# Designs tried in a protein design chat: VH-VL binders against ATP synthase epsilon chain (atpC). Part 1

No score or structure here was measured in a lab: all are predicted.

Target 1, 149 residues: ATP synthase epsilon chain (atpC), of Salinibacter ruber (q2rzv2)
Amino acid sequence: MADELTVDIVTPDERSFQGPANGVRAPGIEGSFEVREDHAPMIAAFGIGPLIVKTQAAHEYADMHNDRIIFATSGGFLEVIDNKVTVLAETVEPASEIDVERAESAEERAKRRLEEGVQEEERETHEAARDRARNRLRVAMGKVGTRQS
Structure headers, positions and changes below count from the first letter of each chain, unless a header shows other numbers; antibody chains aren't numbered by Kabat.
F, E and O stand for the ipSAE by ESMFold2-Fast, ESMFold2 and OpenDDE, each averaged over both directions (binder to target, target to binder). V2 = 0.75 x the mean of E and O + 0.25 x the DockQ between their complexes.
Where letters were taken out, [cut] stands.
Atom coordinates printed by the task and the answers are left out, and those that the model quotes come from them; centres of patches stay.

## First folded at step 1 (VH-VL)

Design b01 (framework fv_becotatug; at its last look DockQ between E and O 0.03; V2 from the best seeds 0.00; counts 0 for: pae E 12.2 > 2, placed apart)
Fold by ESMFold2-Fast, scan of step 1:
Structure b01 (fold): chain C 149 residues (1-149), chain A 121 residues (1-121), chain B 107 residues (1-107)
Amino acid sequence: as target 1 above (149 residues)
Amino acid sequence: QVQLQESGPGLVKPSETLSLTCTVSGGSISSYYVHWVRQAPGKGLEWLGVIYYSGSTDYNTPFTSRLTISVDTSKNQFSLKLSSVTAADTAVYYCARGLKYRWFGSYFDYWGQGTLVTVSS
Amino acid sequence: EIVLTQSPDFQSVTPKEKVTITCRASQSIGSSIHWYQQKPDQSPKLLIKYASQSFSGIPSRFSGSGSGTDFTLTINSLEAEDAATYYCHQSSSLPYTFGQGTKLEIK
């Protein structure tokens, strides 16, 4: 049998996860990708989206949904070396810790600003704010993650 | 192209505060922050400390009571203040770019040219 | 604190020789070791990160290996410009520490 991955997820000021896993799915810049055991060495950037750890092991940071732990992330880098995955994320927020009402308000504010018209240099900022809020809502409501069927 | 440049007085009197600034240019600071390292003449490298994106700091134990590292993100400037200096603090002081992640070990990809600070009465 | 001990302290070598520098940690640090080159009157330059990953633009003659407590930097065919002091650095735990340095002189 192949050895399992170990996964370490850190933000600038916290360690969000550490433990064995069967895979990690990240919202890559060019599309979602998954790292499983025996993956070749790599480093890859990822953006706003769901970060999914697939594991059957209990963990103190686990907000388990079946065999998944799902985080909302705003971007970062993922590094794979010798079956160790290190995720260097700007933010990671477990589904259970997301304030749905605050995320809804944030999305509405960003949408309103975009509809009212902003300077082109501010457009990317408001679009990112909208996308982060949408991602938080989807993660909190369980509208992300892989399905068995 | 990322560049780091140290600046500050080259001479400091014993018991006074040594104050240095590191200016970062050429690249995005968003994924990286500055560590401070020094090197006494003819000797090896000694890590002094770091400031993280959160504003938290970690200092090497001999310096905890004397060292302050701060950042002005609007100017891309990192500052180091070391109080109550003695002749043993004479060294070349470097700022070095490291990851801003506190719980993930950092390498230093780019270094400033270093600035010599002599502590003498 | 984690103590890093380098060997040798000093070596005089001829061009094209293979050079091996070792770094031993006082406790296991996984792969959290990084190697730097410092030429006289210059700042250090990163060569290898996380034991074995070459930094961008570094000549292929430099390579790193090891895990746990024993690490090695290898220069496969020494060039004159490689005269420098080499340092290992651990980032496994705070405070970060450096080895004492290995000085290479070309004869």
Scores: ipSAE 0.006, ipTM 0.568, lowest interface PAE 10.8, mean pLDDT 84
Fold by ESMFold2, look of step 18:
Structure b01 (fold): chain C 149 residues (1-149), chain A 121 residues (1-121), chain B 107 residues (1-107)
Amino acid sequence: as target 1 above (149 residues)
Amino acid sequence: QVQLQESGPGLVKPSETLSLTCTVSGGSISSYYVHWVRQAPGKGLEWLGVIYYSGSTDYNTPFTSRLTISVDTSKNQFSLKLSSVTAADTAVYYCARGLKYRWFGSYFDYWGQGTLVTVSS
Amino acid sequence: EIVLTQSPDFQSVTPKEKVTITCRASQSIGSSIHWYQQKPDQSPKLLIKYASQSFSGIPSRFSGSGSGTDFTLTINSLEAEDAATYYCHQSSSLPYTFGQGTKLEIK
């Protein structure tokens, strides 16, 4: 019931969220992890996946049933110190602002390039593009949590 | 850039059927949902219904027996039919774009110009 | 259905003044409320989405606040061009509903 964390989510271009929370779940490089009240100090990298803020303020995103705000992220870093969570993300996109058609097109283009064969130096780029698009689709369609969290 | 434009007869006789078309240009028709909203002269806005890309619809309660909203994907057009009209159906009719997403509900970011339909004998 | 009640229905204001318009919902709608401006013979124009998020290209003098059942649209330093009718709109549940409107006139 009590939101004891302060969360600040920032990208290079803007602040995406600032406010109280009782949890933050991020798609860590070694697996999904969650920060709650009184978490030990930590700095962690995260990759492509859902970034979830659990907060009584979730109603600002019309997500009252889950008390959470869900973002698609392409990666970044999370720091927690003294119940202050700072997230520096490459991209952070609320589920409601995701363009599904463009994400579908991006996934299809990346799949096509990978099927046609690409140079080794390009493979990781196309795989990342596919994974980013797939994640955006899952977040936009409400399928977050179908992967191990 | 997405543009919406309503069209149809401006005058309809009582008891007849009001028929309107919303033509959408720009963007992909599969990327959004079209809503219909009307406004009686000097009055506020009234939501009529929505059509999803699948062709499924939801209608405002007073209109469930009289309203039909449909889509023709080959023409990039949405249609509204309101049967058995009366003077109370005189209004400016708008089509508006809503988000495809169900997570957060939808605001309307693009509106057509609106078309006045007068129900008169 | 969710009823939205705006206050005031009408207000005559002097340029440069701060204007506050209230929208109250008959039940909690979280932040699923949006504000529109409508000038005579024009379609509505989105100003604020999700209670407090400014839509692209909207002047910074427009802001929104509130959550749950009580919401406010604020116009800081009113301009003459802001004379219009303002509507709130909830998207928390079907049927979508609008407030009755608040008409602003410039003195």
Scores: ipSAE 0.000, ipTM 0.516, lowest interface PAE 12.2, mean pLDDT 83
Fold by OpenDDE, look of step 18:
Structure b01 (fold): chain C 149 residues (1-149), chain A 121 residues (1-121), chain B 107 residues (1-107)
Amino acid sequence: as target 1 above (149 residues)
Amino acid sequence: QVQLQESGPGLVKPSETLSLTCTVSGGSISSYYVHWVRQAPGKGLEWLGVIYYSGSTDYNTPFTSRLTISVDTSKNQFSLKLSSVTAADTAVYYCARGLKYRWFGSYFDYWGQGTLVTVSS
Amino acid sequence: EIVLTQSPDFQSVTPKEKVTITCRASQSIGSSIHWYQQKPDQSPKLLIKYASQSFSGIPSRFSGSGSGTDFTLTINSLEAEDAATYYCHQSSSLPYTFGQGTKLEIK
């Protein structure tokens, strides 16, 4: 199978990926969605979850498994125009670069705060922190959901 | 380059079944759908139906009882069968390639040359 | 079904003129409108996809615009070879439908 998309994944700090791909899967607000060849043009927000690039192209990342590169992301926007996929993410971390110990500590910290009770105004912040940490752990461990929109 | 080619009898008698084949060559069809469109002489374009890669189909409402679209993946061939034809079914019939995205629909980037089918006694 | 109404049905123009063809949808279809050119005894040819995206190999003089219900195909500086019938097509919902066509003749 030939690569049909051109994908560009960037954060405010760096470009995390650029190259051909057969598909991009993002954690949409209403569920995971996948972009493939000749997808309708769109711009969509995505949240915390795995960002997956399916590609047969050679890549520097050791995370490539079954022609897939899996990133942990905290959210952003994805644009599709004429088989060009641009991902603007707040954070993007390939599985191999995820600090598992840090993520575990972060999850426990957030979980503890939530269990101890927090002000309602702060709950969402701690929930988000928990979810980001859990996502990093899942991605690092190769546990990625299969649901698609 | 991807090519589509319609083939079948150019003449069909009333009440019989119109049968056409669309042969796709020059590339994989795994990322696309195939649509059938017809055009009566001197008239506009009319969408008949679509077959998805999965084999699922959707038909235009007027043809739901008479139209069957199928695929033979081993041959890269798509079939159209329209039963109980009348003179009103005389048209040039096209198969066309569409996007592999169901929800926002498809444009048709590649068309066959079309084949004229005349319904006459 | 969604009805697409093109305007005008017929137009005779001189070369180098600017031509605008409109397509109005009976309901909002976002940007799911596509334009085709058909010359006599030929199959339709895709010009514009999703309202404003030019298809590969299409001359730059062809452009599309619009969203919702009103769409336009513009030919900037008409060429003699542009004589054809033009169709808009919506893919927003099934069944897919086409406009009635706009026949463009070159004087």
Scores: ipSAE 0.000, ipTM 0.599, lowest interface PAE 11.9, mean pLDDT 88
ESMFold2 (binder alone), look of step 18: mean pLDDT 90; pTM 0.939

Design b02 (from b01 with heavy chain G98S L99P K100I R102F W103R F104G G105Y S106T Y107P; framework fv_becotatug; at its last look DockQ between E and O 0.03; V2 from the best seeds 0.00; counts 0 for: pae E 12.5 > 2, placed apart)
Fold by OpenDDE, look of step 18:
Structure b02 (fold): chain C 149 residues (1-149), chain A 121 residues (1-121), chain B 107 residues (1-107)
Amino acid sequence: as target 1 above (149 residues)
Amino acid sequence: QVQLQESGPGLVKPSETLSLTCTVSGGSISSYYVHWVRQAPGKGLEWLGVIYYSGSTDYNTPFTSRLTISVDTSKNQFSLKLSSVTAADTAVYYCARSPIYFRGYTPFDYWGQGTLVTVSS
Amino acid sequence: EIVLTQSPDFQSVTPKEKVTITCRASQSIGSSIHWYQQKPDQSPKLLIKYASQSFSGIPSRFSGSGSGTDFTLTINSLEAEDAATYYCHQSSSLPYTFGQGTKLEIK
């Protein structure tokens, strides 16, 4: 009988998730993609957006809803080999651990900077900051249907 | 659940063409190679050939002139045709899959149940 | 092609004994050797992949070792259900080849 996915999500600082899963959805550079059982081997970069683990396994995540654990990520790499999914992310934050007030403040700061006018060289930095903040807010609210750029 | 199933005539006359179909269910066909392996009665395993879902094939040398493997991706079916059969081609024929890794070729993790083909007049 | 030679061809053993089957490749294949179990009237079943990695659902009494040209399948404490023919297989290069098989009978 075919095995479920084994998922390992790590950051430079900690392991955010490890366990069986039925699927992993990541915010790919060219669009969101989902890894399921018997997926072809791959290495793919992903950006700012929701990282979703579909699992029926019992975990100590308050964020689990409808067999989904939702994380906010700022980007990284995802590897699939023989139903093992390894996620190496810069940041991973489960919905319940997201500081909403901080995210709101961050979004406003970034927006203000962009509105006031910044050097072209700094625009992408502020845009990324804005997008990260928005992503955190969306994840915290459970709204993960929109792709983040 | 991944399943492979061989089907086709169990009896073929000498000099005719043996034709089999392997139906694959479960999983993504683009993630695996499909192989044909046969086993003569009381004998060992013999690899015949391999196909990718794109249609690319490799055949074992003894069969290059007689063997054709093809795929119908719309049906998840893989076909084997072996022409000019003789009694020596009597065997249980298996289809099996192997994951596509960066290494190229990998072991057969799932097999069909096999189908006996007897070559007899 | 790469020729795989197994030893022994046949072995009759008592339950709970340790069984060792060897497979020698005609040339170095790294770790690209795999082991299958085939019981009568059944399809081959993958036991060990890449010399030493147990496939999913395989009992811990099965293990594999080796690299290069010499490989070993070990059954630590044989069970009656282990009566079967075992094949080594290489995926290092085409054409794929199998060992001639080792038939294991239980006394």
Scores: ipSAE 0.009, ipTM 0.593, lowest interface PAE 10.4, mean pLDDT 89
Fold by ESMFold2, look of step 18:
Structure b02 (fold): chain C 149 residues (1-149), chain A 121 residues (1-121), chain B 107 residues (1-107)
Amino acid sequence: as target 1 above (149 residues)
Amino acid sequence: QVQLQESGPGLVKPSETLSLTCTVSGGSISSYYVHWVRQAPGKGLEWLGVIYYSGSTDYNTPFTSRLTISVDTSKNQFSLKLSSVTAADTAVYYCARSPIYFRGYTPFDYWGQGTLVTVSS
Amino acid sequence: EIVLTQSPDFQSVTPKEKVTITCRASQSIGSSIHWYQQKPDQSPKLLIKYASQSFSGIPSRFSGSGSGTDFTLTINSLEAEDAATYYCHQSSSLPYTFGQGTKLEIK
């Protein structure tokens, strides 16, 4: 019989999520992509952006429609084979657990360094820090259910 | 090498507060959630609630008004308080952990040995 | 609240035989079902997670299957040590619930 898609998200520190899913959407290097049941075998890199697990059992992490969990990720690799998705992420934070004040502080720090003029050799580092913080803030805003106007 | 151990009084008088402590060893406190589950004599398992590493809690509906679960993160100690107890609260009380997969998705991979609490005058 | 109904409540079994225990959920829970074994005077022990995934160190004679609302735990060649009560547990939605239990005894 056909198995449901399962997903296992791990970071260097610990496993962050293991469970069933209807789909996993990742911020691929070439653009957002999604893995669903019976996807062909694949290994793909992803970068800074939202990592979305579609599942009916999201509980308190669920979005407004109670059908997905949204994570902020800083990048990693995704492997799919035989309806099992393994995500090896550098970092991953569910929207509900993002410390907004820390993310705001991190973004402001990075923006200040870039505005004050950094050497070209250091620019990528500060831009990545800014982008990580921006992504965390954007993911956190979706978690509180506020409508963007 | 994860270990959970419940401790507390085995006898509690009716209308008083049942108070238990669960001490968890092994792993970082940020790597799991702690649940409380009870089992009345000769009966099945009943989930009481969970505490997240942030200190937030979710309780089973019948217990929302009289159950308090708390954590002392510096000691890896979790507390259960159940107020206004009756004979119906006589049970073996377990603490159990689940790996962090978000607040909802995890089996209980390690359980304490359980402690019997009898509510009797 | 999701109700889990196990069947049978009790079964007397002979060693080496195949045993099947069922768990039915009152609504779809995908694969968010887990199975525990509890021997007398002991705490529960996780056997199967997410319907069909064996927990670490569990004998291969234990297996699980199902999705949606209908799930089974199978013991393919019963050993005397398997006499215990078995519970299913759903983690699909709060409150988490358990089945009423299935007690296996050796004939």
Scores: ipSAE 0.000, ipTM 0.507, lowest interface PAE 12.5, mean pLDDT 82
Fold by ESMFold2-Fast, scan of step 1:
Structure b02 (fold): chain C 149 residues (1-149), chain A 121 residues (1-121), chain B 107 residues (1-107)
Amino acid sequence: as target 1 above (149 residues)
Amino acid sequence: QVQLQESGPGLVKPSETLSLTCTVSGGSISSYYVHWVRQAPGKGLEWLGVIYYSGSTDYNTPFTSRLTISVDTSKNQFSLKLSSVTAADTAVYYCARSPIYFRGYTPFDYWGQGTLVTVSS
Amino acid sequence: EIVLTQSPDFQSVTPKEKVTITCRASQSIGSSIHWYQQKPDQSPKLLIKYASQSFSGIPSRFSGSGSGTDFTLTINSLEAEDAATYYCHQSSSLPYTFGQGTKLEIK
């Protein structure tokens, strides 16, 4: 009688993941949270951070871990209904496919711009760019922000 | 043949700033990140922080207000500064590298020899 | 933070004996566990990476296994030069953490 949890991760441009899973951890706006089998129906917003799929199914992105696939995300919504998790994210990038050099350059560019003194109306955009780049680096290096789990 | 070497004063007075350097030879500076780890006498290993080749840093929570890690790419030198030291900061300080060969979750594959820093008056 | 708990803290062992050291994580870390050997007055040396992969130059008597939360380091036939403290280390999330260490003494 135990239903299998299935996960579908989509962005405007592609489907990034589809398959069975044991759990999904998302960087919720009130802190990280995890959805497992038989979770009550829910819709939750999440922000910039690591999105983690726990699965024993064969997947290219799981090469670095035997039970986890880790993505860098910039935010979106997660819906749970009848053991189906649907993640609608603006961006999702697998750890194994992150261009570390590009992410480091992006972080440095955003940091320099903030140090040079941007106008207040531009501050939020540069801070978000810095945070996205920093998150991509953390995910690529195995530094998942799970402190508030 | 990658090698890391720490250097700096072995004795620091309470309330002063502890300053160490790590010199890395071999390998491209863009192929790894440098970490600082310490070990109090007779105790285990404690991670202090990391610096990425971009110059960005992450620090362990107890040290965020006192710790600065920096890099001088022209010398292949990484510096650690820990301010307002107390006797509790007495430890062997190591620099260690993690490769970015795998896309994340990498071990500390090479370590410096460590340098003992004693905080006493 | 992820807490790593090692057992035993200390063991006195005879040569040729098989030794098993365990490391338990407070939450799942996949295979992002690494094992180090530290001899007195020396820096740690990487032995096993990603739970089960031997680092270059490491003797075949050392092996690692496990996934998720439970990991083991095994020395199949202990040699005198294996007297050291062994540490597990997780690189799954910040802050990176180490186990408290297991000290092996040879008799």
Scores: ipSAE 0.000, ipTM 0.490, lowest interface PAE 16.5, mean pLDDT 83
ESMFold2 (binder alone), look of step 18: mean pLDDT 90; pTM 0.934

Design b03 (from b01 with heavy chain G98Y K100T Y101K R102G W103Y F104W G105P S106Y; framework fv_becotatug; at its last look DockQ between E and O 0.40; V2 from the best seeds 0.00; counts 0 for: pae E 7.5 > 2)
Fold by ESMFold2, look of step 18:
Structure b03 (fold): chain C 149 residues (1-149), chain A 121 residues (1-121), chain B 107 residues (1-107)
Amino acid sequence: as target 1 above (149 residues)
Amino acid sequence: QVQLQESGPGLVKPSETLSLTCTVSGGSISSYYVHWVRQAPGKGLEWLGVIYYSGSTDYNTPFTSRLTISVDTSKNQFSLKLSSVTAADTAVYYCARYLTKGYWPYYFDYWGQGTLVTVSS
Amino acid sequence: EIVLTQSPDFQSVTPKEKVTITCRASQSIGSSIHWYQQKPDQSPKLLIKYASQSFSGIPSRFSGSGSGTDFTLTINSLEAEDAATYYCHQSSSLPYTFGQGTKLEIK
């Protein structure tokens, strides 16, 4: 399938990811959604989850099927207009760059904090840390996306 | 500004291995990948392959059994070896770069000068 | 493998005229087409990326258009220095491929 979209993923820490695509799937607040060519103009928020770029282009970030790039994201906003998809995210990490051992350690630490009984006002923060770590692990292990192997 | 320069022997005998280097100056090698492209005399451009940050490679189909691309980051050098050469491998060989910190697909924004390799007895 | 076919193979041109070079892909490649200029005994130089985006420092007389399978490079007012061979290049799928080239020569 032809790559009719252009994608620009930007983070505050100067990392950017850019290229052609035939689809972008994001973990929207109301559920996963996908943008394809000739999508109506849209701005949508997304949360912790996999951000999936479908592309025919060769790239170092290939998933196990070589037809998409899977990123772990902690949330942000997606805008599409005139086949240009702009993603403003706090964090974006391609699957191949995720350190599995560090992600496992981060999840375990967050789980321990929650089990030890954190203050009510702190609980959402620790739950988010746990959820971010879980998402990074799922993405790193190739356990996300719309295709089954 | 980054510069690329190919070097290697200009004459290689049939059945031997041609070996080229691409020396990179004026930049950080960790910011991009180098691709190899060749051009036979009077002919067009032919993409040969690339080495990624991870050390993985992609080679053009006809070359998968003969081509080896490698990198030495301490010397800012990329290397190409093509084994079992014939007269058909006579060409100008270029290294070309693309900024790869999050970019796909590839267009080649900087090219070396090219080096002619002739395969002849 | 995606085959790119350029037209024409060769053209004698007069300065100040508009020149159009076409590139046709054997299957849809979206906008993943790039144009290069190569003068004799020189390396290729990037002109246009992603079908229509001018590369830094390229004169505005060069423009590109198209999407899918049919692409065009246009030189809106030819200069004598534009005599060269022009190549299109697709980066939609490996292996990357180039068109066979279009040579422009000054009359």
Scores: ipSAE 0.014, ipTM 0.609, lowest interface PAE 7.5, mean pLDDT 84
Fold by OpenDDE, look of step 18:
Structure b03 (fold): chain C 149 residues (1-149), chain A 121 residues (1-121), chain B 107 residues (1-107)
Amino acid sequence: as target 1 above (149 residues)
Amino acid sequence: QVQLQESGPGLVKPSETLSLTCTVSGGSISSYYVHWVRQAPGKGLEWLGVIYYSGSTDYNTPFTSRLTISVDTSKNQFSLKLSSVTAADTAVYYCARYLTKGYWPYYFDYWGQGTLVTVSS
Amino acid sequence: EIVLTQSPDFQSVTPKEKVTITCRASQSIGSSIHWYQQKPDQSPKLLIKYASQSFSGIPSRFSGSGSGTDFTLTINSLEAEDAATYYCHQSSSLPYTFGQGTKLEIK
């Protein structure tokens, strides 16, 4: 019998998570994908969305059901090798540490910029900012897990 | 070296609240999840609960209604309160640590010496 | 909860003998099993972490193996000081649980 997954989530600033898991769900470019035990080796990019670690181990970032740890991420890469999942993310924020007011403000700023009319070169930047903010809010409010793997 | 030390009354009357303190020295509490484990005389080890750096807690199911674990970061102290005690709560109570996210050891590498609490009239 | 069942409950052995203690989990826990030694009137001491990794300062005669549901603690060439109760512990799922313990006496 194969061992459960070992997950390592790191950003340029810190290691956000290291521990056992039954699965990892990431917001892929073609939709959310999930890595489980004995997954084939892979390297995949992911974007803005919820990064979910399925685990029953004790963790301060666990959700109210204590079976998942949900992070808001702005994107990165995920590698799977021999039931080791390495996540290299630009940003990772656990649901419980998300500043909701900050996120709301960020969303509004981005939205205003887009509504005021921006140059085409700047539009993508503001759209990304909006999406990141919305993701943070969604994750913070626990409105995740609805995506199909 | 990190040290954990339990302290509190060794005798508690039935129906009262058992209150213990775990004092951590030799390290920052931000690096630890602190657990409470007890051992009845001549029996095995029983996990009671854990408190995380954030202050959130998880309790073993039998104790969810009676157990409260808290932390005083200013004192590097963790507290256990177990209400409505009976003779069945007589045990040596240990605090022990897990290391946190920076290092994945979900095992108890350091334990306190334990403190015996006897529930008796 | 995950139930850990140790075998045997008790064993009396002579010095220099090989001792094997088993721990079976009610469900797969990967390698999230740890072994502790507890002597009378002392706190548990970590021996093996994650099934097979020796903890710092632990004599080489202690070793662990296994994955999934079946795990083994082995003591090669038993020493008198090894008289203790040994516990397996899982950290895979809440609530965390321990085996019932194996008491080892040295003749």
Scores: ipSAE 0.021, ipTM 0.632, lowest interface PAE 6.1, mean pLDDT 88
Fold by ESMFold2-Fast, scan of step 1:
Structure b03 (fold): chain C 149 residues (1-149), chain A 121 residues (1-121), chain B 107 residues (1-107)
Amino acid sequence: as target 1 above (149 residues)
Amino acid sequence: QVQLQESGPGLVKPSETLSLTCTVSGGSISSYYVHWVRQAPGKGLEWLGVIYYSGSTDYNTPFTSRLTISVDTSKNQFSLKLSSVTAADTAVYYCARYLTKGYWPYYFDYWGQGTLVTVSS
Amino acid sequence: EIVLTQSPDFQSVTPKEKVTITCRASQSIGSSIHWYQQKPDQSPKLLIKYASQSFSGIPSRFSGSGSGTDFTLTINSLEAEDAATYYCHQSSSLPYTFGQGTKLEIK
C-alpha cells in the first residue's frame, strides 16, 4: 500500500481546503513548482500566482472535468513532510468566487499609481497590488495551470 | 504555526560584543526574512537590520560598522552580533519576520518575546 | 530616511470613546504604513497592514486610513484591554522606521 498525499490550505482567517490530493502546484519565488506523492521534505516560499490542487476527491470548487481546484493566492509558505502538504497563505481565493469586476478595478487603480509615478522603494508594493489583481483575473478566466501562462 | 525565541546573555560589559540568537520553530528560515528590532527602556521601537533568505543583509545606518546578522540554516537560527557596546545599547531585543520581500506582504506578522540586554560594568 | 511623527504622545481615555491616532510621514509612502499594539511587558502585535487592511483576528473596532503622508488609526469604541502603546511603521524605504509611539491609558 502507498501513503496518500493530503493537503491542508490555511489562511490566518480560515481553512480553505483539507483532503486527499494527487498534487499541489504553487507559484514559487523562483518559479512554479509541483509537489506530488512521496516528495522529499521541503519548505518553500511562494508569491502571487495560481495555487492548484489536483484531486479526484469531490469538492465544491473542483473543476470536475479536469480534477483540479484553482485558487488565486498572494503568497505564503508550503511545507511537505510525510506526504502531508501544509499551505500557509496570506490569502487564498477559489476561482469560482473571484469578483471579476472588483479585480478589474483593483488592477486599474494599481496601474494608474505606477504610471503616475511612485518612489523607487515603494514600487514593489504597488507592483504587488497590480500583480495580485492580474492573478485574480487570470485565475477567474481559467488562464492558468501551465508554467508558460 | 511559527514561533521565534530570542536568547543570549542578559548582561554585557561596555566595549564587548553583544551576541543574541533567534531560534525559529514551526517553519523553515529559508521561507522568510528575519528582522531585528530593539527597544530601550521606556523608549520606542528601533529597526536594526534584516537578513534575507539568500544570506544578504541590510542594516540601519547608525549600526553598519558594529552590527552583523547571520543565519545557520542547519540549526534554524539567526544571530545578531553588536560590537563595541555602550550603555546606550541597553534594550529589549526582538527578532521578527516579514513573510516575503518582493511580494506582498512586508509587515512583521510574528515577533519573538524579546530578550533584555543590559550593558553595565 | 523617512521620519514618522505620531500624535498624540499620550492620551487618557474613557471606555467606549472613539480614539484617533495620527502618523505623519516626512515624505510620501503610498499606503506602506502598518500599525502595532504593544501592551506592557509584551512584544508588539500587528493590527493593521498597508494603512487600512485589518490583520487576522483583530477586533473590528480597529481601523486604519490614509495615504501619502497622513495616516490614522481609529479605535471606534475603546475597551479596557486597549490600554497599550501604539506604533506606526513604514515599509516604503530602507531603513525601516517607526513612529515614536502613542500611549493610551484607560480611565
Scores: ipSAE 0.000, ipTM 0.455, lowest interface PAE 19.2, mean pLDDT 81
ESMFold2 (binder alone), look of step 18: mean pLDDT 87; pTM 0.905

